# Designs tried in a protein design chat: VH-VL binders against Laminin subunit alpha (LanA). Part 3

Target 1, 191 residues: Laminin subunit alpha (LanA), of Drosophila melanogaster (Fruit fly) (q00174r1585to1775)
Amino acid sequence: SLLKHVSITTPEFHEESIKFDMWPVPADEILLNETTLKADFTLREVNDERPAYFGVLDYLLNQNNHISAYGGDLAYTLHFTSGFDGKYIVAPDVILFSEHNALVHTSYEQPSRNEPFTNRVNIVESNFQTISGKPVSRADFMMVLRDLKVIFIRANYWEQTLVTHLSDVYLTLADEDADGTGEYQFLAVER

## First folded at step 6 (VH-VL)

Design r3 (from p5c with light chain S29W; framework fv_prolgolimab)
Fold by ESMFold2-Fast, scan of step 6:
Structure r3 (fold): chain C 191 residues (1-191), chain A 121 residues (1-121), chain B 106 residues (1-106)
Amino acid sequence: as target 1 above (191 residues)
Amino acid sequence: QVQLVQSGGGLVQPGGSLRLSCAASGFTFSSYAMYWVRQVPGKGLEWVSAISYSGGRTYYADSVKGRFAISRVNAKNTMYLQMNSLRAEDTAVYYCAKDTYSSGWYLGDYWGQGTLVTVSS
Amino acid sequence: QPVLTQPLSVSVALGQTARITCGGNNIGWKNVHWYQQKPGQAPVLVIYRDSDRPSGIPERFSGSNSGNTATLTISRAQAGDEADYYCQVWDSSTAVFGTGTKLTVL
């Protein structure tokens, strides 16, 4: 299997979830504009006890420097159309991944089972923890944003989740300096 | 069974052009990313280019960016590598390769037989 | 771009276990794939995603990946295992191959 190592019950489950391979999506499924990154994706047959994530990976920008995202908001909408049975899976909702660090966020609100649910995460160090659950310093947070490789957005919440629809993913920037381009590609990882 | 049959290649002068072809059979071509990998005789493997299953995304090694163009025609089950402004350093055996799974970037569970490109005066 | 470093050569006695390493910064966070290439032939995938085997690859081939080192392990080495071996990762917009290792079975 493609996701042999992912387990929500091991001490290393968060580290292994970061090892997801990129999954191609057609270019016409991606909506990009100058100051807002939008996406609309469907992940099907997420029928696993292990957490699964949508990956936002920068394929067009080699340096991955996202310092301008500091203080901005990551917002997204999830909608589950089937598979509400089974146990709730306890796992982080957002993971910021760099080659040196991975930082996790767990939201206070739970997603709705039969209505769209919008989550908003302010991109500051107080909203994130290390994999081991330790607080994150400003310096450590900035290191991750400076070399951000991927943002993971959680895709399954119940063991029997069959279809997860991710829409309206946007990241607002604190600095509206137009020197940089906002070309990103989105990935979905199922099993 | 899965087959990747390559054609093209040969001797070309520096600054010249060549187009390589890779014809696929035995799998759903339109569901897999495809790759070009080269190997200078007696040396190691070097990735050259990748194309997504839809053709909507293409990637290139820095050494060939701006000179090579990868493309595919899913209706014909064929991938191409257009090589322009060829240099002596481009002399190598070129392989096409199929992604391992329809949803990954695992490179290459099946490879073509290879085709030699020689750039020399 | 990341660099994947392999030993140039590894020797193993017939029937013994060979280990080929692939070094890279935080390579344990990436999925590593391994290829076997015999003289005059195209590469053959022997391990993908750190430790998974394609159909037709003997169970003697296994892999691991942690920290800064991935390892291809070939148990009960056979004469037919003599080949060049390459590790490979995908990093953002590029695929990177290791420097390659020649395995000799004595």
Scores: ipSAE 0.007, ipTM 0.468, lowest interface PAE 12.9, mean pLDDT 73

Design r4 (from p5c with light chain S29R; framework fv_prolgolimab)
Fold by ESMFold2-Fast, scan of step 6:
Structure r4 (fold): chain C 191 residues (1-191), chain A 121 residues (1-121), chain B 106 residues (1-106)
Amino acid sequence: as target 1 above (191 residues)
Amino acid sequence: QVQLVQSGGGLVQPGGSLRLSCAASGFTFSSYAMYWVRQVPGKGLEWVSAISYSGGRTYYADSVKGRFAISRVNAKNTMYLQMNSLRAEDTAVYYCAKDTYSSGWYLGDYWGQGTLVTVSS
Amino acid sequence: QPVLTQPLSVSVALGQTARITCGGNNIGRKNVHWYQQKPGQAPVLVIYRDSDRPSGIPERFSGSNSGNTATLTISRAQAGDEADYYCQVWDSSTAVFGTGTKLTVL
């Protein structure tokens, strides 16, 4: 019941803190409808070996303070509609980005090329690492949640991926609210 | 303090049915995926089935699809494996296991004691 | 689906380092978990996510995973380390266990 609007923007990357070569999907290359974000790489002049990410923003949250999400789950569904030939790209699946630091979650799981891929990530420090692969303290994890700017969700898994759809993005709170829902819904399923 | 206590094993004839139970304590059961893994005596480990934290997603090894059904009742902190149309090759010790992370499809940081299932005439 | 190949057996002298390999195509792109199983007992997780140790597992146990080979390393081997060891990955909708390795401590 906690539906939020999605802003399709990518904030400025702090390049010196990013160990691997990342490519955020620019806003002008994402098609939005009420339920699905679409990344269309057909017209890109970029190296297909780089991972690309959807930048998920909740522009209605002025402070970007998501400390209440600690212990909850981020869930989302990816559907690859064309052009998923080529080598698998090894990269993090989810990035929690703040101005102070960035924390990454890597499953190394290879999704099915022809079926929807649903992922669920529990929002606790033990599921995340620094960009260099070091463990994260609870204090550092809470600093990121307190000033969370963007959640990056990976948009491509294979070289030559041409179209990826992102749907059903939920951030479930650890504590249920009074009506038993306790979640933020960033993207809704079509009727 | 994490414990998984199994029950329901035994001897059954080919074509018969058994239901295994795995009672959990010491963690928030409703937050973790759970698994069944079996082992033929003297042989290696074979994954059988998995169930998501909510029970909304289930997965099965090809060898048991259509015959076995995994389920859970979060209010009772219990997971089940309903085994139908049992075959001699289903004879094994069956273990339940708890996922390492609530969001992952990893495997087992804690395991039950195991339950012997023997399918024989 | 993937086959994870382990040596049938590995022998190590007391106090020396044992290495158990798990071979699989592009296994370095997957999370590898390792289990120890002693006779008559349930498996015990000793390494998860390639190199992380669960609480209570001694620092002598370490792991690595790169290319087509994951490795479990047991430093300063003790008699109590004698057991069967299994690697395991989750591949999309299925879990796959390795063929298992019997470690003998001489």
Scores: ipSAE 0.006, ipTM 0.471, lowest interface PAE 14.4, mean pLDDT 75

Design r5 (from p5c with light chain S29I; framework fv_prolgolimab)
Fold by ESMFold2-Fast, scan of step 6:
Structure r5 (fold): chain C 191 residues (1-191), chain A 121 residues (1-121), chain B 106 residues (1-106)
Amino acid sequence: as target 1 above (191 residues)
Amino acid sequence: QVQLVQSGGGLVQPGGSLRLSCAASGFTFSSYAMYWVRQVPGKGLEWVSAISYSGGRTYYADSVKGRFAISRVNAKNTMYLQMNSLRAEDTAVYYCAKDTYSSGWYLGDYWGQGTLVTVSS
Amino acid sequence: QPVLTQPLSVSVALGQTARITCGGNNIGIKNVHWYQQKPGQAPVLVIYRDSDRPSGIPERFSGSNSGNTATLTISRAQAGDEADYYCQVWDSSTAVFGTGTKLTVL
């Protein structure tokens, strides 16, 4: 088999990892639509104003009930760098874990020409492809997750993926028990 | 193939100015952040400056802030370092380097050959 | 302001394993890159993202990074491995290089 079985649990996060290489934003300064966990962010430059998404991460870490409100294990992928170029944007959306597939999406950086994104968090092996059919490496995705020590995956099939993002990552989630109450699992391609 | 070709070094008096150039080929220059790193002969590496893919963001080491200016002309595939108010401690080999990823600040998968700058009276 | 501390020098016998450390507070959550520099030459990337090898770098070069220490490991050391080695991270608005380690092969 080309696939390696890996367990997924609710992400464990060290608060120290949030605070390094980013401007601190208090969790309660982020205005969230509590009904949908929508966080409306605009493009932000670190030197012009603080990245709002930092507060969302801290808020969810400290508000476990809000993670559960999404109806399953919430996975939200953030790429941590200090003084990153350009702008960071987070699109509000629904997590698609109920279909045992989640599309990983990130707007960590957008090229000035609105070209397709190319970044490490959106890599998946050739067994999986972007919506455009481009082959990607899942091993690169797994290394980014290790490097960040954090994973929260948010999906946006309609707005972000169809407009600008071609490097999406598919995660296949499977219940450990047949009645659908088990812990989610994910399969990664062996190298 | 990726190449970074440097020019513009030389000998200058304290208080003088020099402009270094780094000409890039073999990759989409406008998609990558670029860096300047220097090394005093016989000493370690010291990061000097960084510029975003668009030129919209620049960063400087505290030791050069206010005196050096990094810039780029994407249409010419060239990055520059304008060095003003030079001091003896700025004497070093200066390297340009390409970011490893278009999405971040991860120095550096390809480096230029280096340009010697000597500040001496 | 973070500082990356390396030993000034490391010696290794031909065919033996060299280990070069890079110490930094909480460095395990950062991406560490390693460069090899031979006299009169530009640095060459030998490890990126803690443990990945660029194309053309032999498999005897490996890396690890956890807690407060990143390590570059050079197995089956060869005379041609004699060089200065630098670790590097991007931290806040700056790139930070280690103090550098001179590797001597006996």
Scores: ipSAE 0.000, ipTM 0.443, lowest interface PAE 18.8, mean pLDDT 59

Design r6 (from p5c with light chain A95Y; framework fv_prolgolimab)
Fold by ESMFold2-Fast, scan of step 6:
Structure r6 (fold): chain C 191 residues (1-191), chain A 121 residues (1-121), chain B 106 residues (1-106)
Amino acid sequence: as target 1 above (191 residues)
Amino acid sequence: QVQLVQSGGGLVQPGGSLRLSCAASGFTFSSYAMYWVRQVPGKGLEWVSAISYSGGRTYYADSVKGRFAISRVNAKNTMYLQMNSLRAEDTAVYYCAKDTYSSGWYLGDYWGQGTLVTVSS
Amino acid sequence: QPVLTQPLSVSVALGQTARITCGGNNIGSKNVHWYQQKPGQAPVLVIYRDSDRPSGIPERFSGSNSGNTATLTISRAQAGDEADYYCQVWDSSTYVFGTGTKLTVL
């Protein structure tokens, strides 16, 4: 398979500088790369010129499409650029990670892969499970919306197909957990 | 009321094996993640392993990875820890614990009584 | 492996306020949980999500978490509060417990 799990190797100061205020929604706890993250996002932190990094996965998508036609697993580098300022976020609206591919939905023009400041994203192996003979992978999703709403989601579905409505901040998983226990969690964050 | 009742444990020689059991009652067992935490007598708490509500996801501390296996049988409301290739360093009181939320908050709100495992020749 | 550092011991006089710290790099971005353990007993959850109290835990117990330090605060300390206290976070597919603090009520 092409993509099992994606981890971000971001400088510590970037991670520490990014905190988001959490708004109550069903399952108001977030998991990002299997790490629970408390959010405290303020205008002050944005206006202090603290860096914020958001992914553009066009390199990953294009390389996956090229290689998937011929088969293979490939370790590669993703390019992330920061264009965040206190008024606008220059980032994809949705970044989806899956064991098979990655999908980017964006409301902004995608940043260039050759911007001066880029982050490396490493592909790491993850454990797979089977349900009714189908593999179940782990995925963490980050969605960044135009009005600074941030949605973090954890999902354990082999299809990992998501549908979202930006205007209403709704998320639908193609393989909904019928017993209602949910192997997924989400929250909405606003400043 | 929530109860976690542990069994198993005892004295075993280095290289031996033991299986611990944690029997749950008073909640919907199949909806919650479960964990094992150990404590060497007189020392601090050390996480050992965790298992998701369905049994589909398992996690292990580096010190036990490859030697210990966590499992659960939801129909029996019971979680197990199979301990193989035991070392003197594995001597500890072992606790089972229940997660607070079915969605996985990864903390123990109820704990079993603990069981002593002694690895000695 | 991430390490959560706690003082080995803290002493507090009856009726006074005890503060137990938990140090970790960027711990303010994580949810911190606190456990109380008395000799020969299993741990008891006393604070979760930095500052929330489980049912049955008295208001004297409170918590905070920012930057690189989380703090458990026990006001109006009572003899029954004497115990070992551990902080805990979930980090990258692992539970991390603090080194533990022995609280003595004088």
Scores: ipSAE 0.000, ipTM 0.432, lowest interface PAE 19.0, mean pLDDT 58

Design r7 (from p5c with light chain A95W; framework fv_prolgolimab)
Fold by ESMFold2-Fast, scan of step 6:
Structure r7 (fold): chain C 191 residues (1-191), chain A 121 residues (1-121), chain B 106 residues (1-106)
Amino acid sequence: as target 1 above (191 residues)
Amino acid sequence: QVQLVQSGGGLVQPGGSLRLSCAASGFTFSSYAMYWVRQVPGKGLEWVSAISYSGGRTYYADSVKGRFAISRVNAKNTMYLQMNSLRAEDTAVYYCAKDTYSSGWYLGDYWGQGTLVTVSS
Amino acid sequence: QPVLTQPLSVSVALGQTARITCGGNNIGSKNVHWYQQKPGQAPVLVIYRDSDRPSGIPERFSGSNSGNTATLTISRAQAGDEADYYCQVWDSSTWVFGTGTKLTVL
């Protein structure tokens, strides 16, 4: 199969997505522009384990063509600007969110403090679990992709106040049909 | 309750092969990463290998990379360690362990009883 | 490649407080787990994520982690606390154990 690349340029924070069994997301101010993406996080207490996420929308989410994301590689780079202390937060790195289901991926690699962190995740069921940690069948995975609303990319890894920049977000897609395969673009989710 | 029951140890000659098994019960096996950790008698703990909940990702200590292969069969709630090209320095008690979190790589809140592997002539 | 250094042995009198250190470069940025191993037995998790206790572990066990040193503290030491203790961290596809400390309760 032929693979095409997708570029995401304006991701945004979305606070509702990490409810369920997870810590509440802080609702902090976010300053965004098309050339530099930056999120400022303020945590309430020193040992507060609140995960935070950038929400990105697949350009095709409202066009009923989300299944073509299957088998693609999602890759992105996070830049942490120091101003932080505290412990590593235990949380998923990527969330595939549909209206009725959410699937999570936890990366094998921990980022280093104030160092660029590049993550890569193949969009197949073996790399994702339910929120409760159970494995996902191909059929259930495809149902989430069919009704995919947003992809959440983890924005913080340590407890103290952080400034995190997201850059170089790509999704490589399998070429199923000549007419159905092309460059996708992702849009920021309005906060 | 959570149990990890190990088998497959024994005496083997240098260059030989051995397969260890770890049978799990009392938790959702397919939701957790699993580990092998070894201990030379009288010495400290050394991590050997790790496998993701699905078996899609495996990791090895440099000392065993290329010789050992970790695997799991989630339908049977069992994890394995295939040990090839065994060396005298591989002589140790081998423990299997369950990850502390399904969403993390934090070894290990429950451990098997251990299996002795002796590599000697 | 982190190296976690522990003292070879620590002695404590009954009822007193023992402290076991785990040294590593920037270890305060990592989550440290602590294991107790008694002779002939598998390791038992006594502290996870620097300072949290698993169910069933007495409140006498506590932990801290900052800078280049993590510490396991055992207050009101009992004879049954005599064991080997290991610290452990996960660091980017590797799991590293400390060198181990033998705790003797006098």
Scores: ipSAE 0.007, ipTM 0.546, lowest interface PAE 9.6, mean pLDDT 75

Design r8 (from p5c with light chain S29Y A95Y; framework fv_prolgolimab)
Fold by ESMFold2-Fast, scan of step 6:
Structure r8 (fold): chain C 191 residues (1-191), chain A 121 residues (1-121), chain B 106 residues (1-106)
Amino acid sequence: as target 1 above (191 residues)
Amino acid sequence: QVQLVQSGGGLVQPGGSLRLSCAASGFTFSSYAMYWVRQVPGKGLEWVSAISYSGGRTYYADSVKGRFAISRVNAKNTMYLQMNSLRAEDTAVYYCAKDTYSSGWYLGDYWGQGTLVTVSS
Amino acid sequence: QPVLTQPLSVSVALGQTARITCGGNNIGYKNVHWYQQKPGQAPVLVIYRDSDRPSGIPERFSGSNSGNTATLTISRAQAGDEADYYCQVWDSSTYVFGTGTKLTVL
């Protein structure tokens, strides 16, 4: 099951690199029901220096070339159940992680405290940057997609974020040669 | 050897105050969330309060909210429960407990011996 | 806050299998922990994360959790297993104990 390959991690950000624990954290952060993952920060303190992320650690990501995701959309929904009075944490919203390189995305729209947040990220180089904030070339972007290991989706936005739910995670497949109508679904929501 | 040694407790008048202490040894105290749980003699377990590893987040059962204050001094390896405006229904054995991992699994893997608090006139 | 319901008491014959249930809405999606408490003593963790055993807890203790019911199973029951048993979950900002079950070994 895809859900068995999901983890919560708190990466350490450096000027030119990110260091991660690759192992899943305790299970009470992961599964709320069949279509929704959760991160429970009630007794975990996060700050500006160490935000938390949902990470997909899927065997298929290690075997598949994700070049066909170029030009597609990553979409997901976050619902914050409590903890809105703390300081905003400055961190990327999405991280594309390969073994030797990481690319980050910060969305122009940010979550509001009392509403679900649906984010949509078009998977092209112009929407990502290096950790140091430099632009990404098409060649470098394609290299990351080719060797993509993990997609990190941000789990907290405020220092006092208590519980975050992640649902409705889709990656639309699109490339220059193939039909761009395909979808790769990481997490399904009941209809 | 993990140990949680409790002190404080005793007999107090309604409306009075008490402070319980839980002294920890044998593990890195500053890395773990801690809990207070109480039990009225002959009845079940009732959670009272929780505190994060740094003390920056605290939580309380509705029955004690506004009257009790949990705190910790990591340099002393000690957690406290300050109990104010005590009521007869607060009479119970109070236990401290530690979580099992710094990330938390929200459970008590080691417990103190318990401290009896009796509130009566 | 969520309510976890346990039977008030369960009886088991010496050497037989006891099953203690813990009922709660969607409890199968929560991590359930189980404690044993003998008279005059502090609780002892016997199962954590639905089915894991702490060091020193005999393999006769096992757990399961699915749907709306978690179960603590004690195989080859011994006289020393007589105790009160409590299930427990964490649900957001609250730590919830079950109502408790008194196990009697006949």
Scores: ipSAE 0.015, ipTM 0.578, lowest interface PAE 7.1, mean pLDDT 80

Design r9 (from p5c with heavy chain A50Y, light chain S29Y; framework fv_prolgolimab)
Fold by ESMFold2-Fast, scan of step 6:
Structure r9 (fold): chain C 191 residues (1-191), chain A 121 residues (1-121), chain B 106 residues (1-106)
Amino acid sequence: as target 1 above (191 residues)
Amino acid sequence: QVQLVQSGGGLVQPGGSLRLSCAASGFTFSSYAMYWVRQVPGKGLEWVSYISYSGGRTYYADSVKGRFAISRVNAKNTMYLQMNSLRAEDTAVYYCAKDTYSSGWYLGDYWGQGTLVTVSS
Amino acid sequence: QPVLTQPLSVSVALGQTARITCGGNNIGYKNVHWYQQKPGQAPVLVIYRDSDRPSGIPERFSGSNSGNTATLTISRAQAGDEADYYCQVWDSSTAVFGTGTKLTVL
């Protein structure tokens, strides 16, 4: 059964934009009452060096993303259960995608073999750049957040990556004037 | 050897109902999104509906929303389109199509033979 | 509603190159797929992801997509290429087909 599998996206990078081989499927459709999303690369060509991503969609985030997301933290956990050899694939770890612009983040910590890898990205302009590597102004950053369509989370790191699990995807709210602090959860967690 | 075989078309009166079927073979049906596309005789292609691999997510063209219901029974390798409150403008050849990737709403790499639906008095 | 505009018809002489355009706002950000449909038959995918060919589609078929225009190019046109051609994109939760182009091979 492939009921727990999710489609992965292999974006094509252009000077200041990206294209998709498939549109991301919302995680909540795949994992009703579950906490883990699986990417399966076992049928991928051996020489396929394209970076692949989980696409995370949240309709609630799309309502007030420029208020809820700015200054918060995106955190997620990756666990690679098979395939750890081959050349490292150089690619961004997180992509914030809107129809007008795409912004990328590259982490300097690499996942370890057979151990869960947790990444945390503070959602401010200084942690992102354009696809061509240029700095992002706050105005441009807020424009992307205002019309955020998808958050892409990298699914493969090595040429021979075979199976990747994504879990515990959170977006922390950081509104300093709010009478409470909130958190958006993209994948279910045990209660 | 992917094959999509359609059935259930025919002549129906305005306001009536009809159910189309699309039986799949040659691939793991439960792993792929499916969709319906229609074509009014002599005109272009119009997307009608989409269903995710699990059946948990469905989308509809504005022209059919509230009247048509897409569904699937993975154990039977079959997808359905229940058409209610049919109108003359729903007269078309209806095609089922398999998505190219395990899940998503991209394109049809394999299509059924088409089923004519005629809505007239 | 988003629309993809194609020329109504295109004529090409046997052995020459035909070009069919698909116009859409910022279509370069989306992957464009192309279908060939012969009379009385279901559509057949001839190009996907702007420029990739499915197995069995000859190299004479190629595609490009940038800015506001995607193009299907058919080089060394054959009589059997005569058909209607449709471009297609996905826009969020909606699939959009082009208006269609009838290719005549003279």
Scores: ipSAE 0.006, ipTM 0.487, lowest interface PAE 12.8, mean pLDDT 78

Design s1 (from p5 with heavy chain A33R, light chain N52D; framework fv_prolgolimab)
Fold by ESMFold2-Fast, scan of step 6:
Structure s1 (fold): chain C 191 residues (1-191), chain A 121 residues (1-121), chain B 106 residues (1-106)
Amino acid sequence: as target 1 above (191 residues)
Amino acid sequence: QVQLVQSGGGLVQPGGSLRLSCAASGFTFSSYRMYWVRQVPGKGLEWVSAISYSGGSTYYADSVKGRFAISRVNAKNTMYLQMNSLRAEDTAVYYCAKDTYSSGWYLGDYWGQGTLVTVSS
Amino acid sequence: QPVLTQPLSVSVALGQTARITCGGNNIGSKNVHWYQQKPGQAPVLVIYRDSDRPSGIPERFSGSNSGNTATLTISRAQAGDEADYYCQVWDSSTAVFGTGTKLTVL
């Protein structure tokens, strides 16, 4: 698997540079193995309305190869294993984070509390917006990909305590010569 | 200045087909999810279908799944609803609607004028 | 799937407070949105996320949501408030509308 969990500790990210408050999963109890990432919110305050995110990054992609993610298809599965009773949190599902900017994607499909949720996101500018909700040009999108630090994948959807597992994370890379069969990069799949 | 202009309604016999169109102006069409909502005259609102920014993801109410197909052509700022195997129960005013916020779940800050579809002999 | 139950009609005297309820199992765990629809017109969003107002909607409109009941409150009712009102939630990948309430301003 080329994707690894990343802890975000920069003041620019943890402070008001991002319009909404975010609770990175690495700040909470977390269990990492080669097939699954676990976010354990049992120590979280009840009714905490902040969204939490898994941080992933492909450390084998160098600066030039981050641009090769353009046109790729990101897919992942979330499994929610414990109960809650709280409001749905309105927040982005995927964040492309660079040192100087963050671009967000909000999926149409809302997950169900007790069912696996599989999400798919095509990595092109038309599927992303600024945190303020404004469109992004191709040039600005490519600048974020070039300087990409982390891809954040949302870990909670409801205000009260839950446990979330992230698995089956993979990215289909667009073929530069465009035959439609890119390389797959993934976390190991649970059997 | 945001405007949604609908067309393509009319009278059709059971089993027939119609295609509704929704032409958008005054906003960046490719940045918003779009919806179809219908209303039987004198009755309540019923969600029908939704389409993602790019058109790559589509969603349908169980009552129309397998019969209706939503699509969009971002270059033309237009969304469509292809309705096949129409039933008398599909008779309604059909509205297109723009998502309220690009990063939210709030259906319908702008709605089209509505298009009447009548399925009968 | 889920059914959102509203009263068929509510009457309010001019200048008084109208309350329109939306009942649903554990609806307090969902974000509720409210639409106003006048005869022959498209719906208009008047409240989103339980209690937030879109720009242009007067402060007389307010909302609450807890337990099994969400409520739209219209203070100092005016003749122009007469309309059908619908509550709405998202349930997974579908939007669910309430049965609708006709508000009459006497």
Scores: ipSAE 0.007, ipTM 0.530, lowest interface PAE 10.2, mean pLDDT 75

